VHH binders against StAR-related lipid transfer protein 6 (STARD6). Designs and how they scored, part 2

Target 1, 220 residues: StAR-related lipid transfer protein 6 (STARD6), of Homo sapiens (Human) (p59095)
Amino acid sequence: MDFKAIAQQTAQEVLGYNRDTSGWKVVKTSKKITVSSKASRKFHGNLYRVEGIIPESPAKLSDFLYQTGDRITWDKSLQVYNMVHRIDSDTFICHTITQSFAVGSISPRDFIDLVYIKRYEGNMNIISSKSVDFPEYPPSSNYIRGYNHPCGFVCSPMEENPAYSKLVMFVQTEMRGKLSPSIIEKTMPSNLVNFILNAKDGIKAHRTPSRRGFHHNSHS
Key: E = the ipSAE of ESMFold2; O = the ipSAE of OpenDDE; V2 = 0.75 times the mean of E and O plus 0.25 times the DockQ between their complexes.

## First folded at step 1 (VHH)

Design a11 (framework vhh_7z1x_3)
Fold by ESMFold2-Fast, scan of step 1:
Structure a11 (fold): chain B 220 residues (1-220), chain A 126 residues (1-126)
Amino acid sequence: as target 1 above (220 residues)
Amino acid sequence: QVQLVETGGGLVQPGGSLRLSCTASGFTFSSYAMNWVRQAPGKGLEWLSGISGSGGSTSYADSVKGRFTISRDNAKNTLYLQMNSLQPDDTAVYFCAKGSPSPEEYLEWLGYFDYWGQGTQVTVSS
């Protein structure tokens, strides 16, 4: 399987989503975060666009979103996030398991995703991802295997203050299983807003690490 | 009332040049990013270039980088696209589009491009 070629193609598709300004319908605005959607060209569901401002540079934001070690501490939508295969410094495969949501109506799903970070001129960084077949992690009876069509984060300088970032997130997820489309349409926008709020809180916590506080081992 | 009016389109031979203009009214022009977008016959929209409110930052699609130059004159409320080395596949209707300048104004406008011009036709043919 040529994973690097797939990763590069996926990044180009996400760049295309970021450039396409047509057909977006605002479905939720909350806490200065805007969620828009349009019909997906990949499946019978939606492509979501989520926009917000993060008070960190694009480089710091993209590195925070790409790193794996503390993902589940800030990303409250996930119960598992494991890098299962590293292709190179910018490309890996991860296994994720979601929390249940929609008041228990949507059970946890697992995903096998190819993740790639690409840095562009103008201080824009894109972290793109897409589900792939990975023989070492076949679907199991424990979870319904979801499928992410091209998804990603676009981190770029905020125009009026380039020390801050404009974050645009694209989500294009088949939850699969036996679900009413209306349940996903009703619950997804709020979950996407919460994702951005959790990322904002998480990156702020990284600026003020707990090691600056009192250590119990310093007491003597 | 926000208005965007494009001019400067026309017929040009391959290798030729055209300069498009977009005159804006009804908003504080210098406070908003501006963009050029095109649509070729039978195809979808393609974003070409963007410029910040101050004119200090620009970006380009790979298909036009090195051939097209975006600029603006905030005193005249006018956006420009200088198009050089035109090719037959540059044939399209060209639109200017208003972007968002800030999180607060973005939320008020509730869209990425909240206003579009009517477009101007560019035809590259011998």
Scores: ipSAE 0.000, ipTM 0.099, lowest interface PAE 20.0, mean pLDDT 82

Design a12 (framework vhh_7z1x_3)
Fold by ESMFold2-Fast, scan of step 1:
Structure a12 (fold): chain B 220 residues (1-220), chain A 126 residues (1-126)
Amino acid sequence: as target 1 above (220 residues)
Amino acid sequence: QVQLVETGGGLVQPGGSLRLSCTASGFTFDDYAMNWVRQAPGKGLEWLSGISGSGGSTSYADSVKGRFTISRDNAKNTLYLQMNSLQPDDTAVYFCAKDTSLEEYAYLLSGAFDIWGQGTQVTVSS
């Protein structure tokens, strides 16, 4: 499987989502974070767009989001985040396992995702991801295998203050298994707001390490 | 119109058991997670337990783990809470609540509420 070609194509699709400002329906606004959606062309569900401001440069923000060692310390939606294969300095495959959602309405899922970071002109960085078939990690009986259609983070300078970042997150996740569509539509917007709030808090903690010391995941 | 009606409360001695029921109407019961919350006199709301729409996943507060069991019968649009080994500290009004998001769940934990059930009183006293 040509993982590099898939990664590059996925980045192109995410760039396309970011350039398309039409057809988005606002489904939630909270704490200066806006969640919008439109029907996915990849599956019977939604493509979500989440935007907010992060008080860090695009380079620092994109590096924070791309790094693997600290992911589960700030991303409260995950119980496992492991890089299982590195293709090059900008491309890897990870295995993730989610927490249960909606007070147990959505059981944990696992995902095998191809992750790629690409740096563009204008100090814009895109971290894109997409589920892939990886023979070393087939679906198991332990978890329902979810599927991420093209997803990503777009980190760019805030127009009013270029020292800060505008973060746009695209989520296009097929949870699979037997789920009511209404559960996803009711729970996803709040989960996405919480993700951005957790990222803001996580990057602040990363910026101001403990005076008694620090630890970092050795495989990062 | 959405309606939740709790029954099964009453007076019970320490170490005793009660089963609470909540009957739902006005929405597709199977599509929503359901929760049990309680409020002791002079205290805020305390979340106790939640169950997925299918009934396949459950969650419990540490204060009730091993003593309380949440279940549902989707054919009867009914939610249950089996309460064992009851203690005086379990004295409260018990409410069932429909959960559609993490925000609504977090809001209940903060001591404010948007609960459709009227509640049922449980008193644990010798």
Scores: ipSAE 0.000, ipTM 0.104, lowest interface PAE 18.2, mean pLDDT 81

Design a13 (framework vhh_7z1x_3)
Fold by ESMFold2-Fast, scan of step 1:
Structure a13 (fold): chain B 220 residues (1-220), chain A 129 residues (1-129)
Amino acid sequence: as target 1 above (220 residues)
Amino acid sequence: QVQLVETGGGLVQPGGSLRLSCTASGFTFSSYAMNWVRQAPGKGLEWLSGISGSGGSTSYADSVKGRFTISRDNAKNTLYLQMNSLQPDDTAVYFCAKDSGYEYYDSSGYYESPYFDYWGQGTQVTVSS
């Protein structure tokens, strides 16, 4: 299978989502994080867009999100995160298992995802991902195998403060199984807000001593 | 050890009222948001209502808004659901659920948690003539 071609195509689709400002409906705003959705063209569900500001550079943020070793320590939505195959320095396949969500109505799912980081002009980095078939990791009876249509993180400099990042996250997940749509719609936006807040807390823990003092109090 | 014990279910006529209670132990009750969830016969779980740890914020599903009221008494470690104007389609098993411990109180009446970590065993509510 040409995983590199799939990864490049997925990054292009995520770039397209980031450029498309039409049709988004705001479904939640909390802690200066905005969650919007629109109908997915890939399945009978939603494409979510999550926007927030991270007080770290785009390079540090994208490296933090791409690395695998500390993922489950800060990403509270996951119980397992393993890189199962490395294709090159920018591309790998991971196996993840989620926590139960939404009053237990969404049992743990596992995913096999192709992950790719691409660096663009203007210090914009995109980490895109998409579920793939990987023969070494077939579906099992232990978990419902979910499917991620193109997802990703877009990390770019904040307009007013280029030392900070604007993070835009796209989520397009097919949970599969038998679920009530109302439970998913109510809990997914909160889960996405929590992801950004956990990422903020996690990246702070990996900080070298800050070069920024309280001289920039208005940006705190 | 965390334990949630539900009481107050039973048989009620259409248009009637019931008050459900959930007694909590094994954790600092006032530090966690609490929720009510139901499951009708042959259907999936439906989230109904949530309340912040302090009791200052509440939220409701559209199906119960205006008929059900969630409340809590932190001194008694007890969560309540006052159910009014009950209808036959309110027939379900009702569960008390504790959040995982991540709370957002500045959302307008919406409890923000990635998942619930402990549940009661459920109490049956039957609305029938």
Scores: ipSAE 0.000, ipTM 0.109, lowest interface PAE 20.1, mean pLDDT 82

Design a14 (framework vhh_7z1x_3)
Fold by ESMFold2-Fast, scan of step 1:
Order: structure tokens, then C-alpha cells, then sequence
Structure a14 (fold): chain B 220 residues (1-220), chain A 127 residues (1-127)
């Protein structure tokens, strides 16, 4: 399987979503976070776009979102987040298991996702992700295997204050199992707002000036 | 039997118009995105346009943007390509193609691509 080619194509699709200004319908605005959606080209469901401002630089924000060790500490939607295979410094495969949500109406799902960070000019970083088939982690009877179509984070400088970040998150998740799109459409916007709020709180909590040894980046 | 059948091709003069149709059978048409792709003589495949299952998302290649219009009629299981301002370099075999993937949350993991293709319809632009 050429995972690197898939990762690069997924990043291009997410960049395309970020450039596309047409067809978005605002479905929720809360606590300065805006959730918009449009019909997905990939499945019978929606592509969601979530925008918010994070009071940290794009470099710090993208590193925080890409790092695996702190993920379940701040991401309240997940029970499990494990990097199961590293392809290179910018690319890995992770196994995730979600919490139940929608007041228990949606049971936990697991996902196998290919994750890739690409750094662009202008201090814009994209962390893109997409579900893949990975023979070492087949579907099991313990969880319904969900599928993430191209999704990710776009971290860029806030225009008025470049020390802060504009965060745009794209979500295109196929939950599988015995669920109608209407249940997801009712519950997803609030869950996406909460994700951004949890990320804001998480990055504040992990904001530490001290570093040990030489400067290093786990992506290098 | 899963099948796509293109019609509407033919000989047309430069500056003219043609409307291509693609009829689908053997699958739930309104569960899938659809595409138009062409192949000019001695050239590779060129993707031209795509449309989502509900027409909410439409994209075009730069070579045809402003001249071609993709549309679909889910009640008729039919995809269309309206081609205006045709040029000699639009001469090609035109294919409709179904996006790889499922229209259901119960389906197996899908990948972006095209998995069902029609046989093609010839468009010749010359005087």
C-alpha cells in the first residue's frame, strides 16, 4: 500500500476544502466558534467545517494537535489514541476508540487513520487524516469500525494578531452501524463546538516554558 | 447488472454545443457521486467534472470551466454534461464514471476513485 501517496492526496483534499468558500451552511454558532456543513461527495452525510481562534501560535497549536502523548488528556471524545505505525517523521497510523455520545445514542466506534502533517508557507500547517485499511488492525467484534473520509486541521496565523491562530477543522465521519444521518446531523454540531473548546483548554493546560535537553521536534 | 451507458455524442462544428447523457442501472444512483472523464486520441484520461449525490457539490477542470455544465436527475437515474463553445481539441471519447464508495453507513470502508465506467461516447469537433 502506498500510504505516503494517500497521505499527500488527503492533504491536498483538505487544502481544497479550506479554499472552497461556496455552498457552506452555518448550522451552529456558539462561544465564538462557527460550525458549517455541506453535502459530502464521499458518502450519504455531511462535510463539516469548524472555525475558531486559539490564543497560541500556529506552530505551537499544530505541534499540540499532532502530538500523540497528550491526545486523550484533552480530547474528551476519545477513550483510546495509539500510534500503531510510523511511516516517517510526518506520517503515522493511529488506532482510536471514541466515547459514546448523543446521550448514549451513538455507541463507541474504533478507527484506523493515516495522519500526516504538512507545513506550508505563511506559517500555515495542515494535519490531515483519513481512515485506511491496515492488515495488522482488522475490524473486530468489540467495536463498530467507523470511517473518516478526508478530515483534519488547518492552523494559520490570525490576521489581526499573528501570535494567535485561526483554527479550521474539517470533519467527514461515517459512523457506520444502525444510525440514520438525521441523528448525526442533530448532535454533531454541538460535539464539534465542544471539541474546539476542549482543545483550547488543553493547550492552555499544557503550556509550559521548560524543555529538557536539546530542542527537539517529534515530527523531524 | 451494474451499468452506465453514455449517449449524445457525435460530430459537431467548432463553436457548437452537445448534451451528453449517462443512464445508470443496477445500483442506487442517488447514493453516489458521478464524474465525466474524457480521452483524446493518443492521450491519457482527463477528469472533467464531478457532482455529489445531491448536486450540493460540483467541480470542474480548468480546461472546461465556464464552457461545460454537469447536472443530474436522480428521478431518471441520469447524469448530464452540457458542452458549449466546443473546440477541435475537445475531440475525445467521453466516459461517465461512478465514485468508488458507498451511499450507506453500513458499507465497507471506501476510497476516493471511480469504480464503474461506461463504454464511452465519441465527440468529434470539426468542420
Amino acid sequence: as target 1 above (220 residues)
Amino acid sequence: QVQLVETGGGLVQPGGSLRLSCTASGFTFDDYGMNWVRQAPGKGLEWLSGISWNSGSISYADSVKGRFTISRDNAKNTLYLQMNSLQPDDTAVYFCAKDYGSGSYYDLPSEYGMDVWGQGTQVTVSS
Scores: ipSAE 0.000, ipTM 0.116, lowest interface PAE 20.0, mean pLDDT 82

Design a15 (framework vhh_7z1x_3)
Fold by ESMFold2-Fast, scan of step 1:
Structure a15 (fold): chain B 220 residues (1-220), chain A 123 residues (1-123)
Amino acid sequence: as target 1 above (220 residues)
Amino acid sequence: QVQLVETGGGLVQPGGSLRLSCTASGFTFSSYSMNWVRQAPGKGLEWLSGISSSGSTISYADSVKGRFTISRDNAKNTLYLQMNSLQPDDTAVYFCARSYYDSSGYYPLFDYWGQGTQVTVSS
């Protein structure tokens, strides 16, 4: 399988999503984060667009989101994030496992994703990802294998303050198994808001190890 | 700081029993659902059981249903897992994990994990 060609095509599709202003409906606005959706062309479900402002440069933000070692420290939706194969300096395959769901007996999902960072003119960086078949990591009996259609982060300078970033996240995830699109439509917007809030907190902590001094601290 | 500390692991013979405890600090324990998750050698994470904040709603994975019992004591900030009829394939590191719901009330996410305690089932 030509993983580099797939990665480049996926980045191009995410760039296309970012350029497309048509058909988006706002489904949630919370804490200055806007979640919009439209019907996916890839499966029976939605393509989500999430927008927020991050007080870090696009270069620092994209490096933070692309690095694997810190992912599970800030991304509360994941229990495992491992790079299983590196193709080049900008491209790798990762294995992820989502959090287990205790009530309603919703089982965890694992994913095998091709991840690629591409830098564009104007200080815009896109980190794109897409599930791939990787023979060394076939579906297992332990987890339902989910599928990410093209997803990504678009990191660009905020127009009013280029030292800050406008972050646009695209999510196009097929959970498979017994979860229906209606359940995803009901639950996904809040989870996407929480993802951006966790990323914002995570990058702040990464920049300033002593940042805890600037937060409300209360004892039990 | 939020902390979860598991204890009670160890070596046990097949058919034996162990009780794991997880002591929570740094948050209002009675406000959160709690869970047990394990990782066997060379395998991924497996969710085993969950319990609601009040203790009234409990669920189990099929692999442990009828053998394991989850419970909690909110006055002591402690989560328990009673493990009976242990089998060699129950050998794993056992973690407690805190869960919360997003604003929809349906989609539970785990935000804090303990360090784990080793359980070995061997003769």
Scores: ipSAE 0.000, ipTM 0.108, lowest interface PAE 20.2, mean pLDDT 82

Design b01 (framework vhh_7pa5_2)
Fold by ESMFold2-Fast, scan of step 1:
Structure b01 (fold): chain B 220 residues (1-220), chain A 125 residues (1-125)
Amino acid sequence: as target 1 above (220 residues)
Amino acid sequence: QVQLVESGGGMVQPGGSLRLSCAASGFTFSDYAMSWVRRAPGKGPEWVSTISGSGGSTSYADSVKGRFTISRDNAKNTLYLQMNSLKPEDTALYYCAKEGSYYDILTGYSPLDYWGQGTQVTVSS
C-alpha cells in the first residue's frame, strides 16, 4: 500500500493548500478566473492557485476531471493521457505527455503521476496528484521527465448557488531541463486560465452523449 | 481498429473455478495496461483487476484479492483472469478493458471501441 499512503498524504497536503488564505499574490485575472501564486516549499518555483466557477455540481465536475477516457479531448495542454496502473476504484497511475507551449519555447514533457479522488462531507471532492517513481515507465529518450509536486482540484458547492461548483486548482510543477524560470512565470498564468476554460467547455460537451453500454440492449 | 473479445464464462457452483480470456487486436498489446471490469444485473460497473503492459505489476479489488489472479501472454495478445473460490456475489458480465478505457460509474462514460461484449459468469447452486 505504498502508493495508497502517498496518495492519502498528497490529498492532505492539497486540503492544506485550500485552507491556507495567507501569502497568495494575484498574478492574473481573466474571464472571471483568478490566478494566484506563492513560493513553493518543495522546489525553486511557484505553487499556483486557480479559482473559477463551473455550472455543474461538485460530484459531476469531480467525476469528469477524474475519468481518463475523455481527458485529451478537452485538455488541450496534453497530447497523451494514459492510465498505466489502477490501484483501486479511487487511485491510479497515469502517464502524460504535454503539448509544446509558449510559441514552441517549452518543449513537451512527460510525467508519471499518482492520481487519487477523495470525497468529503459538504459535497467537497479533491482530486490530488503527485509524480512518483514507477520503474515500468522510465524516462523516455524523446521527452524531458517533469515532476509534479502535490497538485490537485478542489470541487465544492458555490456559496450563492450550490448547484454550481467552485473549482480551485493547485499546480506545483517542476518542468526540469534547461529552462529559464522567467519564461514559466510569464507563460503559466495564461495557460492555467485556458485550462479552466477548456474544462468548462469540455464538461458541457460531455453532458450531451447518452450513457454507453445501456444503449438499445434488446434486439428488435 | 481496437478489438477485445472475451471468453471462458459459464455456470459454476459456489467454490468452483473459471478462467476468462480476452483476445486483443488492433494495437500493440504489450504497450498498454489491461483491466477486468464486471457488471452485476441492475448494478453499475465494478473494477476487478489491472495488469501493467509488461505484466510486472498487478492490482486487485478487495472483494477478489486472494481468489482471482490476472495474467497476460504478450506473445499471444491475450489477457487472462483465473477465478478461484467463486461466490454467488461474483455473478456478473465480465469485460476486458484497454488502458484509458475506464468506465466511470458516476458519469457513465464508457468508450465502446476499447471494451468487448463481455462474458457471463453465473455462480449458483
Scores: ipSAE 0.000, ipTM 0.385, lowest interface PAE 11.2, mean pLDDT 82

Design b02 (framework vhh_7pa5_2)
Fold by ESMFold2-Fast, scan of step 1:
Structure b02 (fold): chain B 220 residues (1-220), chain A 125 residues (1-125)
Amino acid sequence: as target 1 above (220 residues)
Amino acid sequence: QVQLVESGGGMVQPGGSLRLSCAASGFTFSSYWMSWVRRAPGKGPEWVSTISGSGDSTSYADSVKGRFTISRDNAKNTLYLQMNSLKPEDTALYYCATDSPYDYVWGSYEPFDYWGQGTQVTVSS
């Protein structure tokens, strides 16, 4: 398995998604966040595009999204986010487990994803990910193993105010198991909006750790 | 301003070799998949070869597999096509173009709209 080659190819594919302006259908707008979709060419399901503005620079935003230690603190869709293997400073494999949602209709899934961050000129950074086979973490009976086709975050300067970022997130996930495509299509747009809102709240807290860190009224 | 400038074409005998170059400017070269496309006299454009931004992935049209090699030098912002065992049917104007990895992955090559002026390759006895 040449993980570095797979990671680089996945980043190029996400860059391609970001450049593709054709065929997107808006499926949800909420709180200045736009969710669009089109049929995936990788599986029977959708490629989602989520767009929003984050009041932080692309470099700080991409570092925040790539960082693993605080992921489950702000990403409320996950119960587990662990880096299980590091390939280099920009590339690792993580194991994630989702929360159940849709009033228990969608049980937790786990994923083994290859994650890669690449910095481009023009202050654009891409964090891309894709599920891979990793023998140390085989599927278990405790969770349905999902599969992420190329996914990622594209962090670039907002044209009107370069101190802020335009964040575009691509999600292309097979949940697998006993779910119909219909339940995913009905629930995914709201979950993707909530992800961006949680990221906005998380990065705001991350910028000023003292707002969430030392609290003198904290008693055991 | 995006610019692509091809060079290295010429006249060659059947069985000969040529190396084409494409000098790119005005964009982050290493972030783009790049392609070679040719147009023979009286024919439409034919996709020849594609290379990923990193250079780790390449693909070729069946008509040139085993004879042509695509490569790039990201430090020099230059794309290359090494053409060996040239045949009369390889006679064409050769263009480099920015490409989308999206189209490459799905096997349906649709080059980005930035093309160079082309470089002529003529293979004749």
Scores: ipSAE 0.000, ipTM 0.089, lowest interface PAE 21.7, mean pLDDT 81

Design b03 (framework vhh_7pa5_2; at its last look DockQ between E and O 0.01; V2 from the best seeds 0.00; counts 0 for: pae O 10.2 > 2, unsure alone 63.0 < 65, placed apart)
Fold by ESMFold2-Fast, scan of step 1:
Structure b03 (fold): chain B 220 residues (1-220), chain A 127 residues (1-127)
Amino acid sequence: as target 1 above (220 residues)
Amino acid sequence: QVQLVESGGGMVQPGGSLRLSCAASGFTFSSYAMSWVRRAPGKGPEWVSTISGSGGSTSYADSVKGRFTISRDNAKNTLYLQMNSLKPEDTALYYCAKGDEYVEIDSSGYTYYFDYWGQGTQVTVSS
């Protein structure tokens, strides 16, 4: 499998989503975060667009989001995040396992994703991801294997203050299994808002780390 | 501190057009979704349209979809509503609204609450 070619093509698709200003329906606004959706062209479900402002530069934000070591400390939607194969400095394969959500109505899923960071002119960085087949990690009976069609983070300078970032997140996830068609539409927008809030809090913690010195772990 | 000032209302015949403007100040305009809300004579507020902070996403009430277009100019801190094919039922006081915690749009209906409202601009559609 040519993972690098897949990664580059996925980044191009996410760039296309970011450039497309047509057909997006606002489905939720909360805490300065806007969630919009439209029908996916990849599966029978939605492509979500989540927009917010992060008070960090695009370079710092994109490096934070690409970094794997601290992912589960700030990303409260995940119970496992492991880089299982590195292709190059900008490209890797990860195995993730989600928390249950919607009061247990959506059980944990696992994913095998190809992750790629690409830097563009104008201080715009895109971290794109897409599920791939990876023989070392086949589907198992332990979790329903979900599938991420092209997803990503677009980090660019905020026009009024280029020291801050405009973050646009695209989510195009097939949860699979037996789910009501409406349960994703009802629960996903709030989950996506919480993701951005957790990322904002996580990067702030890295900028101004606590010096109290006695907290070696914390509960989510 | 937060200030919203609407303009562009007036009297127009059925089938006519108007463009409403809202000048915003006192907050980081591009960070917030903005909405237009109207109050018809003798009725409570009715949501009309919402636009995301970047302008990349919009939503419309069924009663105005295809006739109204919401847009924004973040460099000028200005929100717009282009109103085409106006009907007598569009007669209302139109408000620019800012809300970040309380705007939800779903398939079961529309629920809203806005933090700040402007003073409104009157639109009257009559022959």
Scores: ipSAE 0.183, ipTM 0.652, lowest interface PAE 4.7, mean pLDDT 85
Fold by ESMFold2, look of step 2:
Structure b03 (fold): chain B 220 residues (1-220), chain A 127 residues (1-127)
Amino acid sequence: as target 1 above (220 residues)
Amino acid sequence: QVQLVESGGGMVQPGGSLRLSCAASGFTFSSYAMSWVRRAPGKGPEWVSTISGSGGSTSYADSVKGRFTISRDNAKNTLYLQMNSLKPEDTALYYCAKGDEYVEIDSSGYTYYFDYWGQGTQVTVSS
């Protein structure tokens, strides 16, 4: 399995989604966050686009989103986020277990995803992901194994204030199991708004007005 | 105080074109999705088009797809609607609208929650 080739292809697919302005349907706008959708070309379901403004540079925002160590402290949608295999400095495989959603009507899923960060000209950074087969982590009876089709984050400068970021997130999740598509469509937009709000809160907790990049003390 | 001021309406022959503008003030324009909504004589409001805050996502009612183009200039706080191939059925008062949430009730359309509407600009398509 050539994970690096898969990672590079996935980044190109996310870049393509970001360039495509047509065919979207705005399905929710709340708290300055806009969720749009269109039919996925990968599975029976939707590709979602979520956008908002983050008062942080694209480089700092992308580094924050790429790090794995404190993901579950701010991402309230997750029980577990573990890097299980590193391919290189920009590429790893993670195992993710979600919380239940829709007031318990969507039971937890787990995912095995290839994650890749790439920096582009114009201070645009893309973190892309997709699920992969990883025999060391087969599906377990404790969780429904979901599948993420090409997805990720696009961090770029806000035009009228380049010290701020436009954050665009693409989500293309096949939840699997015996689940009505209509419950996904009714709950996903709110979940995506909440993800952006939680990321904003998380990066605010990392910020220091006096110096960038606090260090954790090595004692717990 | 949120203000939305539409302009650019007028009378035009079938097949003609018009470009509508909406000047926005009193809020951070680039942070909000914006919509065009129209009201034909004797009809309730009909959603026409929506554009995301960044301009990276657009959507259109089936009745206008391929003929109308929504756009925005965030530096000028202005929303636009380019209307081509106009039909008599497009005759309506056109409003620029700002709202925080959309709730889709079924596949035939949106249920809309708009905070503010402008005064509208009249578009009349007649031979």
Scores: ipSAE 0.013, ipTM 0.463, lowest interface PAE 8.8, mean pLDDT 84
Fold by OpenDDE, look of step 2:
Structure b03 (fold): chain B 220 residues (1-220), chain A 127 residues (1-127)
Amino acid sequence: as target 1 above (220 residues)
Amino acid sequence: QVQLVESGGGMVQPGGSLRLSCAASGFTFSSYAMSWVRRAPGKGPEWVSTISGSGGSTSYADSVKGRFTISRDNAKNTLYLQMNSLKPEDTALYYCAKGDEYVEIDSSGYTYYFDYWGQGTQVTVSS
């Protein structure tokens, strides 16, 4: 499987979503975050568009979202986020496991996703994700294997303040299992809002140098 | 293979009490939320109660709040439902269900989808 080709294609699809401003229905507005949806062309479900403003530059925001090391510290929806295979400097495969939802009534889902960061002119960056087959990580009975159709983050500068970014997130996720579409539709918007909020908190925390008090034990 | 076996049902008078049990096997019991669902004759399934894997969180349908108590013993792989102040309206087949997914069951928009259900135990409340 040509992962690079898939990654590039996925990024292009996300770019296309970002350019498509028609047919979106607002389904939730909360804390200056707007969630819109339209019918996905990839599966029987919705493509979600989530828009918010992040107080960070596009470059730093995109790096923050792309990096794997700290993802579980700020993304409360996840219990696992591991890079399982590096393809190149801008592309990797990750294994993601969600937390259980609804007091444990909804089992965790896991995903195997191809992640790719692409930098565009004008300081716009796209982090795209799509589920791929990766034989080294087969489905497990412990989790329901979900599937992400082309998803991604679009980080763009705010015209008024380059220190801020417009974040647009696209989500096309098959949760699989036996979850009713109606439940997904009802719960997804809130989850997406929470993700943006978590990202805001996370990036803020990342800026704050951990005052590791170097206690210079001057053993004099 | 996942198995859920309900017991403890029976016939009681209004105001009476029953304690249902569900013996679970074939999966790591403590890792999953468990629920009780009931089905009255001619009606769709109704969610009754859910308890988290650890037992630290519980939820109840409004119709049973204050009367029913869900609990679990993870060491025994057993789910319980203590039913007090039973009413004729509580008459139903009660199922133990393994938590996995939400299914819309009632008009409130909450349906619990469970990957596994037991065979059920009949509860009849009649004078």
Scores: ipSAE 0.005, ipTM 0.283, lowest interface PAE 10.2, mean pLDDT 87
ESMFold2 (binder alone), look of step 2: mean pLDDT 78; pTM 0.775

